# VH-VL binders against Probable pyruvoyl-dependent arginine decarboxylase (pdaD): the designs that were tried, part 3

Target 1, 139 residues: Probable pyruvoyl-dependent arginine decarboxylase (pdaD), of Prosthecochloris aestuarii (b4s6j7)
Amino acid sequence: SIFPPQCERISVEEGLKSLSPGEITFAVMARNSTNEHGRLIASSIGVALPADESVYGYLSEHHPYGQTEEQSGEYAEDLAATMLATTLGIEFDPNKDWDEREGIYKMSGKIINSFNITQSAEGQNGLWTTVIACAVLLP

## First folded at step 10 (VH-VL; from a38 with heavy chain T28D A50R)

Design b5
Fold by OpenDDE, look of step 11:
Order: sequence, then C-alpha cells, then structure tokens
Structure b5 (fold): chain C 139 residues (1-139), chain A 121 residues (1-121), chain B 106 residues (1-106)
Amino acid sequence: as target 1 above (139 residues)
Amino acid sequence: QVQLVQSGAEVKKPGSSVKVSCKASGGDFSTYAMHWVRQAPGQGLEWIGRIIPIFGTAAYNQKFQGRATITADKSTSTAYMELSSLRSEDTAVYYCARGLWFGRLSYFDYWGQGTLVTVSS
Amino acid sequence: QIQLTQSPSSLSASVGDRVTITCSASSSVRYMYWYQQKPGKAPKAWIYDASKLESGVPSRFSGSGSGTDYTLTISSLQPEDFATYYCQQYGSSPLTFGGGTKVEIK
C-alpha cells in the first residue's frame, strides 16, 4: 500500500482523538492465527519512507509462521523498501543496500528510512491464538 | 501510561566517566527515539544526542562528539548515556526524553525524572 | 546550529494578566515546540507544531508563528502558570532550545 506523501506518523493516543466508535476508517492490517501448541506466529506492518517528503512511501504486510518478532519485522521492512524501490523504478536489493551502521537503506543515492510494527505469540494448547498489527490512515 | 525512570544521582571526579540509564514502560520502546538533554544548575536545556532503538543508531550534538555514547537495550527497554572525560562544567541534571523521529510530532512528549551528575575534585 | 532567542528572559506579571513570550530563530525552522518547567521538575510538553496544545494544557494557552518567529501567549495568567517556558526547534541538527523565559509573580 502507498504511504501518502507528507503523511505523518502520530501516536496511537493522538490518533484515537480523531476516531469515534463505529466510524469507518482506512487501515492496513496483518493478521495471523494458530491453534497449534507451540507454533510461533507473527504479524508485521513494514513502513518505508524516503528522505524526500514529497515522495510517497510504502506499507507492507507480513504474517509468518516460525519467525521471531525481530525476523518478521525486519522482513516486513525489507519488503516495504523493496516495494518502494520497485514502484520508483530503482534497482534495489535489501540485503546489499541495508546499512546496519546508519539504520537506513541506500539506493541510487536515495535514503530510505524504515520501521515496523510487529506482534508475535506462541500457540496455546486447545486455544486459538491471534496476533494483529495494524496501520490506520487518518485524513 | 508511558513512564521513563532514570538511575540515581552520581558524584564523579574530573576525568572519570558516568553512565546514566533510562528505563521505559507503558509504550513502544523500539520505534521511538530516546533523547538525552541536560540542564546545568540555573541554566537552560542542552541537547546531547538521541538513539533510535529499532535501528540502534545514535546521533550526537557535535559538542559532545567523542565523549558521549548513547546505547539502547530493546530487551529491557532501557536507554543509556555515557559521558567520559568529565569536567566540572558537566555538572547538571541529565534527562532522557522520548519522541518520534519523523514528522511534526517529534517533540519530547515524555521525560524522565532527571539524574543529577556532580563533577567535583 | 540554529540559535533560538527568547524574549524576554524573565517577566513579572499578576494573575489575570495577558503574557506574551517570543522565540526568534537565526534561520527558518522546520518545527517549533514549547515546554513548561517548574523548579526541581522535568520539562513538560506544552505546545507542539507551533500552535497545538498538548493534552491537559489549558485553553488559555496558545501558540503561533512560522519561519523564524514564534509566540506563546497566556490570555489570563493563573497561579499554576508561573514557571519557565522553553522553545525548541526540530529538523536541523543539533536540536536546540531557547534560553527560556521565567514567568514570575509580581
């Protein structure tokens, strides 16, 4: 999904001030569930933002089995960055273009910042376990 | 409710180092920036630097470059600020403060209670 | 670095007075914020994005400005408003604060 240009991240607390029960809103959601004991599940939203605020960013969704919270989140970020690069027509390899020192992606002279929202859990015996990560877009 | 709890007061000799901790609770530690700001007695506020835990990358005020080291432990939701080669003018209350690292809401919305560091021979 | 100059550095006022504090930047800033600090306490977020009040801040407070000139106004000073106020800019490293304005009781 497209992250609109000049869109700004706000806290959940601030966002909730703009929402009312029963209201229809736009959201990107990752959902995962399991009823298997010990099964590791995760839900991640990845966000890639160019340094140039006039350019759009990207939102990714990922819901794996058998990945840690960190793994799932990193993958989601890589995915978002890749999607952004692809749509911009830029050759990009998240494995090569990730700068661990600076915590940014470098592609063709452009800088991409990223972050993720991830929730993970293990399945419980005899119960359904669900994890959700969600980005809500407010006008 | 978000809370930032800092370590206790320190008394140090000139030339030594001090490491102050800031433990966060009640919110997302990883996707926010943790800043360090100090205030000398009777003086204003001075920005030292910040870290984004999810990236593990820190940025510093050039004034403190080479003397200040800011780190973060995501597993314990704790940020640290170490200041070396201490001088008498480093005597101040040191604050950790949370803020977003993008957009118009990047202000310091939550602060620690402060840690007094006294440098005296 | 961007220098922020607050005016005045201190002022004395009475309950009910209108108080105006200015913050002038050496160059245009991306975002401006205001904090309130009372003796022996950490600063508190007060105004963000130049004109938006933080949660819990009374409506008698207001902020305005753009570019290099910003203002914090208290329409009718109350006893709990006596404190030091700081402006702070974001967007240009290093982050910097104004020198502060101490609002004292006359």
Scores: ipSAE 0.015, ipTM 0.641, lowest interface PAE 7.7, mean pLDDT 90
Fold by ESMFold2, look of step 11:
Structure b5 (fold): chain C 139 residues (1-139), chain A 121 residues (1-121), chain B 106 residues (1-106)
Amino acid sequence: as target 1 above (139 residues)
Amino acid sequence: QVQLVQSGAEVKKPGSSVKVSCKASGGDFSTYAMHWVRQAPGQGLEWIGRIIPIFGTAAYNQKFQGRATITADKSTSTAYMELSSLRSEDTAVYYCARGLWFGRLSYFDYWGQGTLVTVSS
Amino acid sequence: QIQLTQSPSSLSASVGDRVTITCSASSSVRYMYWYQQKPGKAPKAWIYDASKLESGVPSRFSGSGSGTDYTLTISSLQPEDFATYYCQQYGSSPLTFGGGTKVEIK
């Protein structure tokens, strides 16, 4: 998924002040659920912001089984940043770890920020457990 | 959950081509890598190549460069592998497998059921 | 390319035995993965990142290793564990698999 140029991250509280009930806006959601005891689940959204204000940003969705919150968030963030890096023609080695590739992206000067929004949980026997991560695009 | 369903077995003559399909369901097709791996009778596993549908790019094991063509159709969530100029040593079960495409999670978490391709006169 | 050598190539063992399978790389690899394959079936992801069990894999399985030397261990072999096990690396192109270790019932 992409999002329009010149977007920036704002707090949930600040974003809610600009919305009213019944208003239609764009949102991206990752969802995961389980009813198995001990099943680790996560939902993540990764976001990558370009330095060039005329360029679209990227976001990703990831909802794995068996990953920690950190692993899931890292993957989603990496995917978004790498999609943006590919669009921008940044050279990188896809077999390198995130920390090495993030350094390449930063050194390029073309990606100013990346982050993730992640929720995780472990299943409880006999109960459905659901995790959701959302990013809402303000008009 | 995620399923990969492949096309049926094929019998081919030397010199011809085969195209195997792999339809994905239960996951995001475009953001995962789809790999092709083959297994000759009584042999181990051999990587052919992969495609990452969101980037639209394929990469190949150099052994198969020029004979293998891997494509994807995002609208049907289907990947394809075509192998041309078939020889008897291409007789194998051909698997599609989904992978996360970077980092410590770059392994094949789901596999198709396999497609037997037999090449003989 | 990186060659992965599995040892032994096959073994026969009894239910309850402790089984160890090794995978040696021709040069250091960053990540090692293991798959279980039963006859007539596709491989299944089993162990990732050398030591982490895939969801649904019994706790009698463990993995260890780093650099060039990796192991898969079954602490108490069960009837459902008779299969072929493959190691795989993805730190250097092309992606390669070990030759497999067939675990058979005695």
Scores: ipSAE 0.007, ipTM 0.626, lowest interface PAE 9.1, mean pLDDT 84

## First folded at step 11 (VH-VL; from a38 with heavy chain S106K, light chain S92D)

Design c2
Fold by OpenDDE, look of step 12:
Structure c2 (fold): chain C 139 residues (1-139), chain A 121 residues (1-121), chain B 106 residues (1-106)
Amino acid sequence: as target 1 above (139 residues)
Amino acid sequence: QVQLVQSGAEVKKPGSSVKVSCKASGGTFSTYAMHWVRQAPGQGLEWIGAIIPIFGTAAYNQKFQGRATITADKSTSTAYMELSSLRSEDTAVYYCARGLWFGRLKYFDYWGQGTLVTVSS
Amino acid sequence: QIQLTQSPSSLSASVGDRVTITCSASSSVRYMYWYQQKPGKAPKAWIYDASKLESGVPSRFSGSGSGTDYTLTISSLQPEDFATYYCQQYGDSPLTFGGGTKVEIK
C-alpha cells in the first residue's frame, strides 16, 4: 500500500477526534487469529517514509505465525523500507539482514524514517485469539 | 498455520527434466523466500536455490546454475523447481522450504513434505 | 563456499545423557541455524541465530557459538530427541549445511 505524500503521522488520540461512528475511512489492516494453544501470532504494519515529501512512502502488512512481536515488526518494516528503496533506486544487497540494509537505506539520504506497529499474542486452547494492527488514513 | 504441499514422487530417465511444485497456504507467499533443498538417500542437505516471489528473481547454487530453474506463481502461491539434464546422482528427496527473507532472521521456518525424484535408466 | 563440519557424524546415547554436537565452519559465519530431522520427515527448524530456540523446542536444548565454532547441546536426552541434527549457515552464498549428526539410542 501507499503512504500518501505530505501525509503526517498523528497520535491515535488526535485521529479519533476526526472520526465519527459510522464513518467510512481508509485503512491498512493486518489481522491474525489462532485457536491453538501456545501458537504465537502477530499482526504488523510497516511504514517507510522518503526524504522527499513529494514522493509517496510505503505501508506493508504482515501477519505471521511463530514470530515474536519484534520479529514480525521488523519483517513488516523491512518490507516497507525495501519496497521504497527499490522504488527510489537505492542499491542494496538483498542477502544482507534488515539491520544492515536499514543502515544503507538511511545512509542513502533517500529514506529518512521507518517504523512498525505490531501486536502479538499467544493462542489459548479452545479459544480464539485475534491480534490486529491498523493504519487509518484520514483526509 | 503455514503449510507447504509439494507435488508427488517422480521417476525420470537420465537426460530428462523434472518439475516439482510447492504450494503454500496459511501465510504470506510473495514476500518470503522459497528455497529448494535436496537430500540424496542417506545423505545430507544441499541447497539448490531460492526465489522471492514478489521480486521474481531467483538465486542459485553455482553447482546447479543453468540446470535448475526456480519460478513462482503469486496468484496460486506456488513455487516451482525444474531440474534438467537429470542424472542418477540427482536422485533425492527435494524439499521446498520457506525462508524468512525480510527482517533479521534468515532460516527455514517451514518445509514441504518432500518430493522423491528417482533418476534411473 | 563455506564448509560446515559437524562432529560427531553419529553418536549413541541413552535417555538422560548430556549430548553435545559441534559445527565448525571453514570461515566465520554470522548466522548459524540448527534443524532436527527424523527418518522419512522433512527437517524442522530447531535453533536460530545460534542460540535461540524455535517455538516448541524444549528448553533442554541449547545452542551456542560464534565465528567458526558452534554447538548444540541437549542437557538430558529424551526419547523424542533421537534424530539427525544439521547445522546451516546463512552468512554467505551458497547456503550450506553440515553433514549432520545422527543421535541414536544406545
Scores: ipSAE 0.321, ipTM 0.783, lowest interface PAE 1.5, mean pLDDT 92
Fold by ESMFold2, look of step 11:
Structure c2 (fold): chain C 139 residues (1-139), chain A 121 residues (1-121), chain B 106 residues (1-106)
Amino acid sequence: as target 1 above (139 residues)
Amino acid sequence: QVQLVQSGAEVKKPGSSVKVSCKASGGTFSTYAMHWVRQAPGQGLEWIGAIIPIFGTAAYNQKFQGRATITADKSTSTAYMELSSLRSEDTAVYYCARGLWFGRLKYFDYWGQGTLVTVSS
Amino acid sequence: QIQLTQSPSSLSASVGDRVTITCSASSSVRYMYWYQQKPGKAPKAWIYDASKLESGVPSRFSGSGSGTDYTLTISSLQPEDFATYYCQQYGDSPLTFGGGTKVEIK
């Protein structure tokens, strides 16, 4: 997904005040479910923002099994940043990890921020457990 | 629920090439790395290289650079590894394995059943 | 290029024994993983982040270590644990595996 230009991150409380019932807006959602006892699940939205506010950023979604909240969020964030980087002509280096890639992207001067929104849980036998992460794009 | 199903065993002559396929199902294909790892008789595991299908760029162990070609077809969720200029020491079981590539967690969570390639000299 | 040296290369042990195998890296490693492989089968992910068990791995397994020295321990060996165990790293250099440690029934 594309993060619209000139958009800023705001708090959930602040965003909810901007919404009216019946209004249509865009959302990006990651969701994951399990009914397996002890199965670790997560849902993540990764976000990468370009330095040029007129250019689109990127959002990613990731919904793994067996990853912690931190691992899932890092994965989503790395994916979003790498998608943006390739669009901006920054070379993707498959031999580097996120620590090195993040540094290269920031030093390029073309990517100013990346972050993630992640929810995780462990499954309970005989019950469906669902986790959702969502980014809502306000007008 | 991810499954990786590889093509069948091959018997090849020295100097020829082989192309092994790995079809993925039950999970995300394009944003996970597909790795190729081999195991010669009586030996351990040796990494050949990997591809991340969404970017189409493959990375290789320098030992195999110039002989190995790793590709992916996103429309069929299938990865391929071609090894050229085969030698008897290339006799091995060749595995595909799905890797966590983005972030800091780098390991192989699902493996194919293996493909025996025998190079008879 | 990080070389991983596993020790011992093989061992013979009885059901109920405590088993310890080691993996030594030629330089400091960020990520260490362990795989179990039974004869004629593909490897299985077993331990991640040096010490965390994959889903379905029995609690008799444990992993420890940091930097260059890592250990896999089986507190009370069971019949289903006879296999070859491989360590694997991905750090500052390309992906590498240890040579394996074969655990056999005595």
Scores: ipSAE 0.355, ipTM 0.744, lowest interface PAE 2.6, mean pLDDT 85

## First folded at step 12 (VH-VL)

Design d3 (from c2 with light chain K52S D92S)
Fold by OpenDDE, look of step 14:
Structure d3 (fold): chain C 139 residues (1-139), chain A 121 residues (1-121), chain B 106 residues (1-106)
Amino acid sequence: as target 1 above (139 residues)
Amino acid sequence: QVQLVQSGAEVKKPGSSVKVSCKASGGTFSTYAMHWVRQAPGQGLEWIGAIIPIFGTAAYNQKFQGRATITADKSTSTAYMELSSLRSEDTAVYYCARGLWFGRLKYFDYWGQGTLVTVSS
Amino acid sequence: QIQLTQSPSSLSASVGDRVTITCSASSSVRYMYWYQQKPGKAPKAWIYDASSLESGVPSRFSGSGSGTDYTLTISSLQPEDFATYYCQQYGSSPLTFGGGTKVEIK
């Protein structure tokens, strides 16, 4: 998904002020569920922003099993960064290790900010456990 | 839940080409790598190549370089694998498989049902 | 390319038996995975990161290993476990699989 140019990240509290019940809005959502006791699940949204404010950024979605909140978030964030890097013409080799690619991305100076929103949980015996991460785009 | 549905069985003559499709549903298509793996009758698994739809970048096993072409259509969430200059030893079940390409989970978590390609005179 | 050698290529066992499958890599690999395949079906993700069980995989399965040597173990073989198991590495291109280990009923 695309992070529109000149968009700003705001708090949930601030964002809620601009929303009304029943209103339709655009969102990028990650969802994951499990009914297995002890099974670790996560949902992550990753965001990467370019140095050039006239260029759009990227949003990524990730919902893994067996990853911690931190791991899942990092993955989503890296994915978003990679997507953006490709758009910006940064070299990409899918056969190279991520650590090598990440180094190239960071050195390019074209990506200035990235973050993630992640929720994780462990499955409970006999119950369904769901985790959701969501980025809501407000006009 | 993620599902990968492949096109039906193919019967081809030597020297011809085959194009197998794999449609993904129930998850994000563009941000995961779609791999192609084949299995000859009674044999093991062989990696052909992969594509990351959002990038349009494909990687190949050198064994298939020049003969295999992997593409993806993001609008239909469908990946394709075309194999040209077919020979009898290309007879196999061809699988598409979704894979993560970053982090620790670089494995094929979902597979298509497989497409049998038979090459015979 | 990294070659993966599985041992044994096949084995016969009874329900309740302890089964051990090994996968040896020609070079050190960073990531090792296991798949289960039954006749006429696609492989299923079984173990990732050498020791983590995929969702739905029974706890009688376990994986271990590092470097060049990896192992899949079934503590007590059940009827539904008769299948072929493949190891796979993602540490170096091209991706490669082991030759498979067929677990048959004795």
Scores: ipSAE 0.014, ipTM 0.640, lowest interface PAE 7.6, mean pLDDT 89
Fold by ESMFold2, look of step 14:
Structure d3 (fold): chain C 139 residues (1-139), chain A 121 residues (1-121), chain B 106 residues (1-106)
Amino acid sequence: as target 1 above (139 residues)
Amino acid sequence: QVQLVQSGAEVKKPGSSVKVSCKASGGTFSTYAMHWVRQAPGQGLEWIGAIIPIFGTAAYNQKFQGRATITADKSTSTAYMELSSLRSEDTAVYYCARGLWFGRLKYFDYWGQGTLVTVSS
Amino acid sequence: QIQLTQSPSSLSASVGDRVTITCSASSSVRYMYWYQQKPGKAPKAWIYDASSLESGVPSRFSGSGSGTDYTLTISSLQPEDFATYYCQQYGSSPLTFGGGTKVEIK
């Protein structure tokens, strides 16, 4: 998905003050679930923001099995940053890992920030376990 | 459940080309890398190259640069590997494999069943 | 390119044996992975990031190592463990595999 230009990240507490019950707003959501014992699940949203406030950023979604919270979040973040980099004409090299790609993106001066929102859990037999990561866009 | 289903076995003459397909189902296609790996009879595994379909560009093992072409069709969730100027030593089982490429995890979590390509005159 | 040397190339073992397979890289590698392959079948992801077991891999398997020297160990060999095991490095292009270690019944 596309991150709207000139938007700013705010805290959940601050954002909730801006919402009224019954109000309609936009959200990007990642969801994962399992009822299998010992199943590691995660849901991640990655975000990449351009230096030029007038340009769209990117959001990504990732719903893996068998990845830690850190691994899942890094995947989503890397994906969002790489989608933005490709749009901005920054060279993509599939042979490089995230550390190398992140360095190239920073040196370009066109991508200023990336982060992720991740929730993870391990399933228990006979119980449904669900993890959700969400980014809510306020008007 | 992710499944990768490859096209059937091929018998080819030296100097010709072959194009192997790999159709993905049951998971995300466009944002995972699709790799091609071959295994000659009784031998080990050799990486040919990969594509990440959302970006449309491929990377190759330099050994195959100029002979291998890897492409993807997002609308059909299908990756392709074409190998030209075939010779007898290209006889192998060719696998597609889905790779965890973004982040720090760089391994192949799902594999196709393999496609035997036999090159003989 | 980084060469991976597996030792031994093959071994014969009995059910219940402790089995150790080594993988040595020609230079330090960023990540090491292991795959299990049975005859006529595609490889399966087995161990990632040197020591983490893939989902469904029995706890009798373990991996260790860093830099250039890596090990896959089976603490008590079972009938379903007879297969060929490959190490795989990620670093600079190309991605390379070890030559394989065939674990056979005795």
Scores: ipSAE 0.192, ipTM 0.713, lowest interface PAE 4.5, mean pLDDT 84

Design d5 (from c2 with light chain L95Y)
Fold by OpenDDE, look of step 14:
Structure d5 (fold): chain C 139 residues (1-139), chain A 121 residues (1-121), chain B 106 residues (1-106)
Amino acid sequence: as target 1 above (139 residues)
Amino acid sequence: QVQLVQSGAEVKKPGSSVKVSCKASGGTFSTYAMHWVRQAPGQGLEWIGAIIPIFGTAAYNQKFQGRATITADKSTSTAYMELSSLRSEDTAVYYCARGLWFGRLKYFDYWGQGTLVTVSS
Amino acid sequence: QIQLTQSPSSLSASVGDRVTITCSASSSVRYMYWYQQKPGKAPKAWIYDASKLESGVPSRFSGSGSGTDYTLTISSLQPEDFATYYCQQYGDSPYTFGGGTKVEIK
């Protein structure tokens, strides 16, 4: 998904001030569920922002099994950042892992920031456990 | 759940080429790497290469550089591995395997059933 | 490339036995993984990040290690555990596997 140019991240509290019940809003959502006891699930939204405010950023979605909150979040963030990097003409070396890529992206000066929003949980026996991560875009 | 289904067994002559397919279902095809790993009879596992479908970027084991070509079709969620200039030592079961590529995990979490490629005169 | 040496290459054990498999890397690896393979079947992801069990893997399995030395342990061998186990690394490209350890019935 596209992170529109000149958009800014705001707190949930601030964002809620501009929302009304029943309002239709654009959102990128990751959802995951399990009914298996002990099974680890996660939902992640990754975001990458360019240095050039006139250029759009990227939003990624990821909902894995068996990944920690950190792992899932890093995956989403890496994906978003790499998407943006490729768009900006930054060389992508598949032999480098996230730590190296992140360094390269930052060093390029073309990517200002990347982050993720992630929620994880373990399944409970006989019950459905759901985790959701969501990015809401407000006009 | 993720499933990888590969094409059927192949019998090839030396010097020819083989193209094996791997169709993925369940999960996201484009954002995971699809790896190719082979196993000669009674032997261990050998990594051939991989592709990240969303970018079309492929990486190869130097041993197979120039002889293996890995491609992906996002519209059909299918990855391909073509191996040219086949020789008898290329006789093996070829596996596709989904790999976590982004982040800090790089292992093969799901595997195809394997495709036997036999190279003989 | 990083070479992985597994020990032993094969072993015979009985149900209930404690089994230990080692994987030694020619140089320090960042990530180590284990797979289980049964005859005529594809490998299955078994342990990731050296010590984390893949979904569906029984708790009698465990993994440990760091740097160049890693271990897979089965606390009490069960009939379904007879298989070949492979370690796999990604410290450097290319991906490499150990030679495998075949766990056979005594």
Scores: ipSAE 0.432, ipTM 0.831, lowest interface PAE 1.6, mean pLDDT 92
Fold by ESMFold2, look of step 12:
Structure d5 (fold): chain C 139 residues (1-139), chain A 121 residues (1-121), chain B 106 residues (1-106)
Amino acid sequence: as target 1 above (139 residues)
Amino acid sequence: QVQLVQSGAEVKKPGSSVKVSCKASGGTFSTYAMHWVRQAPGQGLEWIGAIIPIFGTAAYNQKFQGRATITADKSTSTAYMELSSLRSEDTAVYYCARGLWFGRLKYFDYWGQGTLVTVSS
Amino acid sequence: QIQLTQSPSSLSASVGDRVTITCSASSSVRYMYWYQQKPGKAPKAWIYDASKLESGVPSRFSGSGSGTDYTLTISSLQPEDFATYYCQQYGDSPYTFGGGTKVEIK
């Protein structure tokens, strides 16, 4: 998905002050589950915001097995930022890792921020475990 | 539960070409790199190249540049590796393997069952 | 390109032994990974980022190292650990693998 122009990250509390019952809003959800003992799971949403408020940002989702919260979040954030960079025509070296490529995107002046929203867990005793990451885009 | 299923074994003559397929299921296809690695009988592992389907471009080990062609079909979640001008030293088990491209991790988390390609003279 | 030298190429050990496998790079690498391969099977991801165990890998396995020198250690060898172990680097293209270390039962 793409992220609408002129958006900012706000707190849940601030967002709740802005909503009324029955108001239409946009939500993005990433979900993952396991019943395998010891299996790592995560759900991540990556976000990349352009400096130009008239340009769309990017949203990504990632729900891996076998990754930590940090690894899953980095993947999702990198994906969102790289898709935005490609859309904006920012040149980058595909052989560089995220730390290095993020620096190039930032120095371009065209991507102002990127971040992720991640939940993670490890499966226990054959019981079903589910993790959900969710973001709500307020009007 | 990601699964990679490769096409069956092939016997080829020297000078011909082979095209091996790798169908992915149970996971996201377009944003993971698909790698090709071969293993000659009694020998170790050798990286051939990879494709990142969302970008549509492939990268190759220089040893195979000009002979190997790696492609992907996002609509069927299938990657392909074609090796031309086959010689007896190309006899090997050919594996597809999925790897992360985004983020910092660059290891191969799931492997296909392997495809034996035999080049007889 | 970076060459990886594994040693030993093979070893013979008894159940319960501590074994250590080394992987030396021709120049500093950014990332090192390990795979286990049993005869007739595809390799399996085993250790990532030099020291982190893949899901389902027993805690008797450990990995360490940085720069050019890396090790895989099995603290108490078990029957299911008899396999060939490969190191793999990412840094300079292309990706390269070590020559493998075959671990056999005495």
Scores: ipSAE 0.299, ipTM 0.699, lowest interface PAE 3.0, mean pLDDT 83

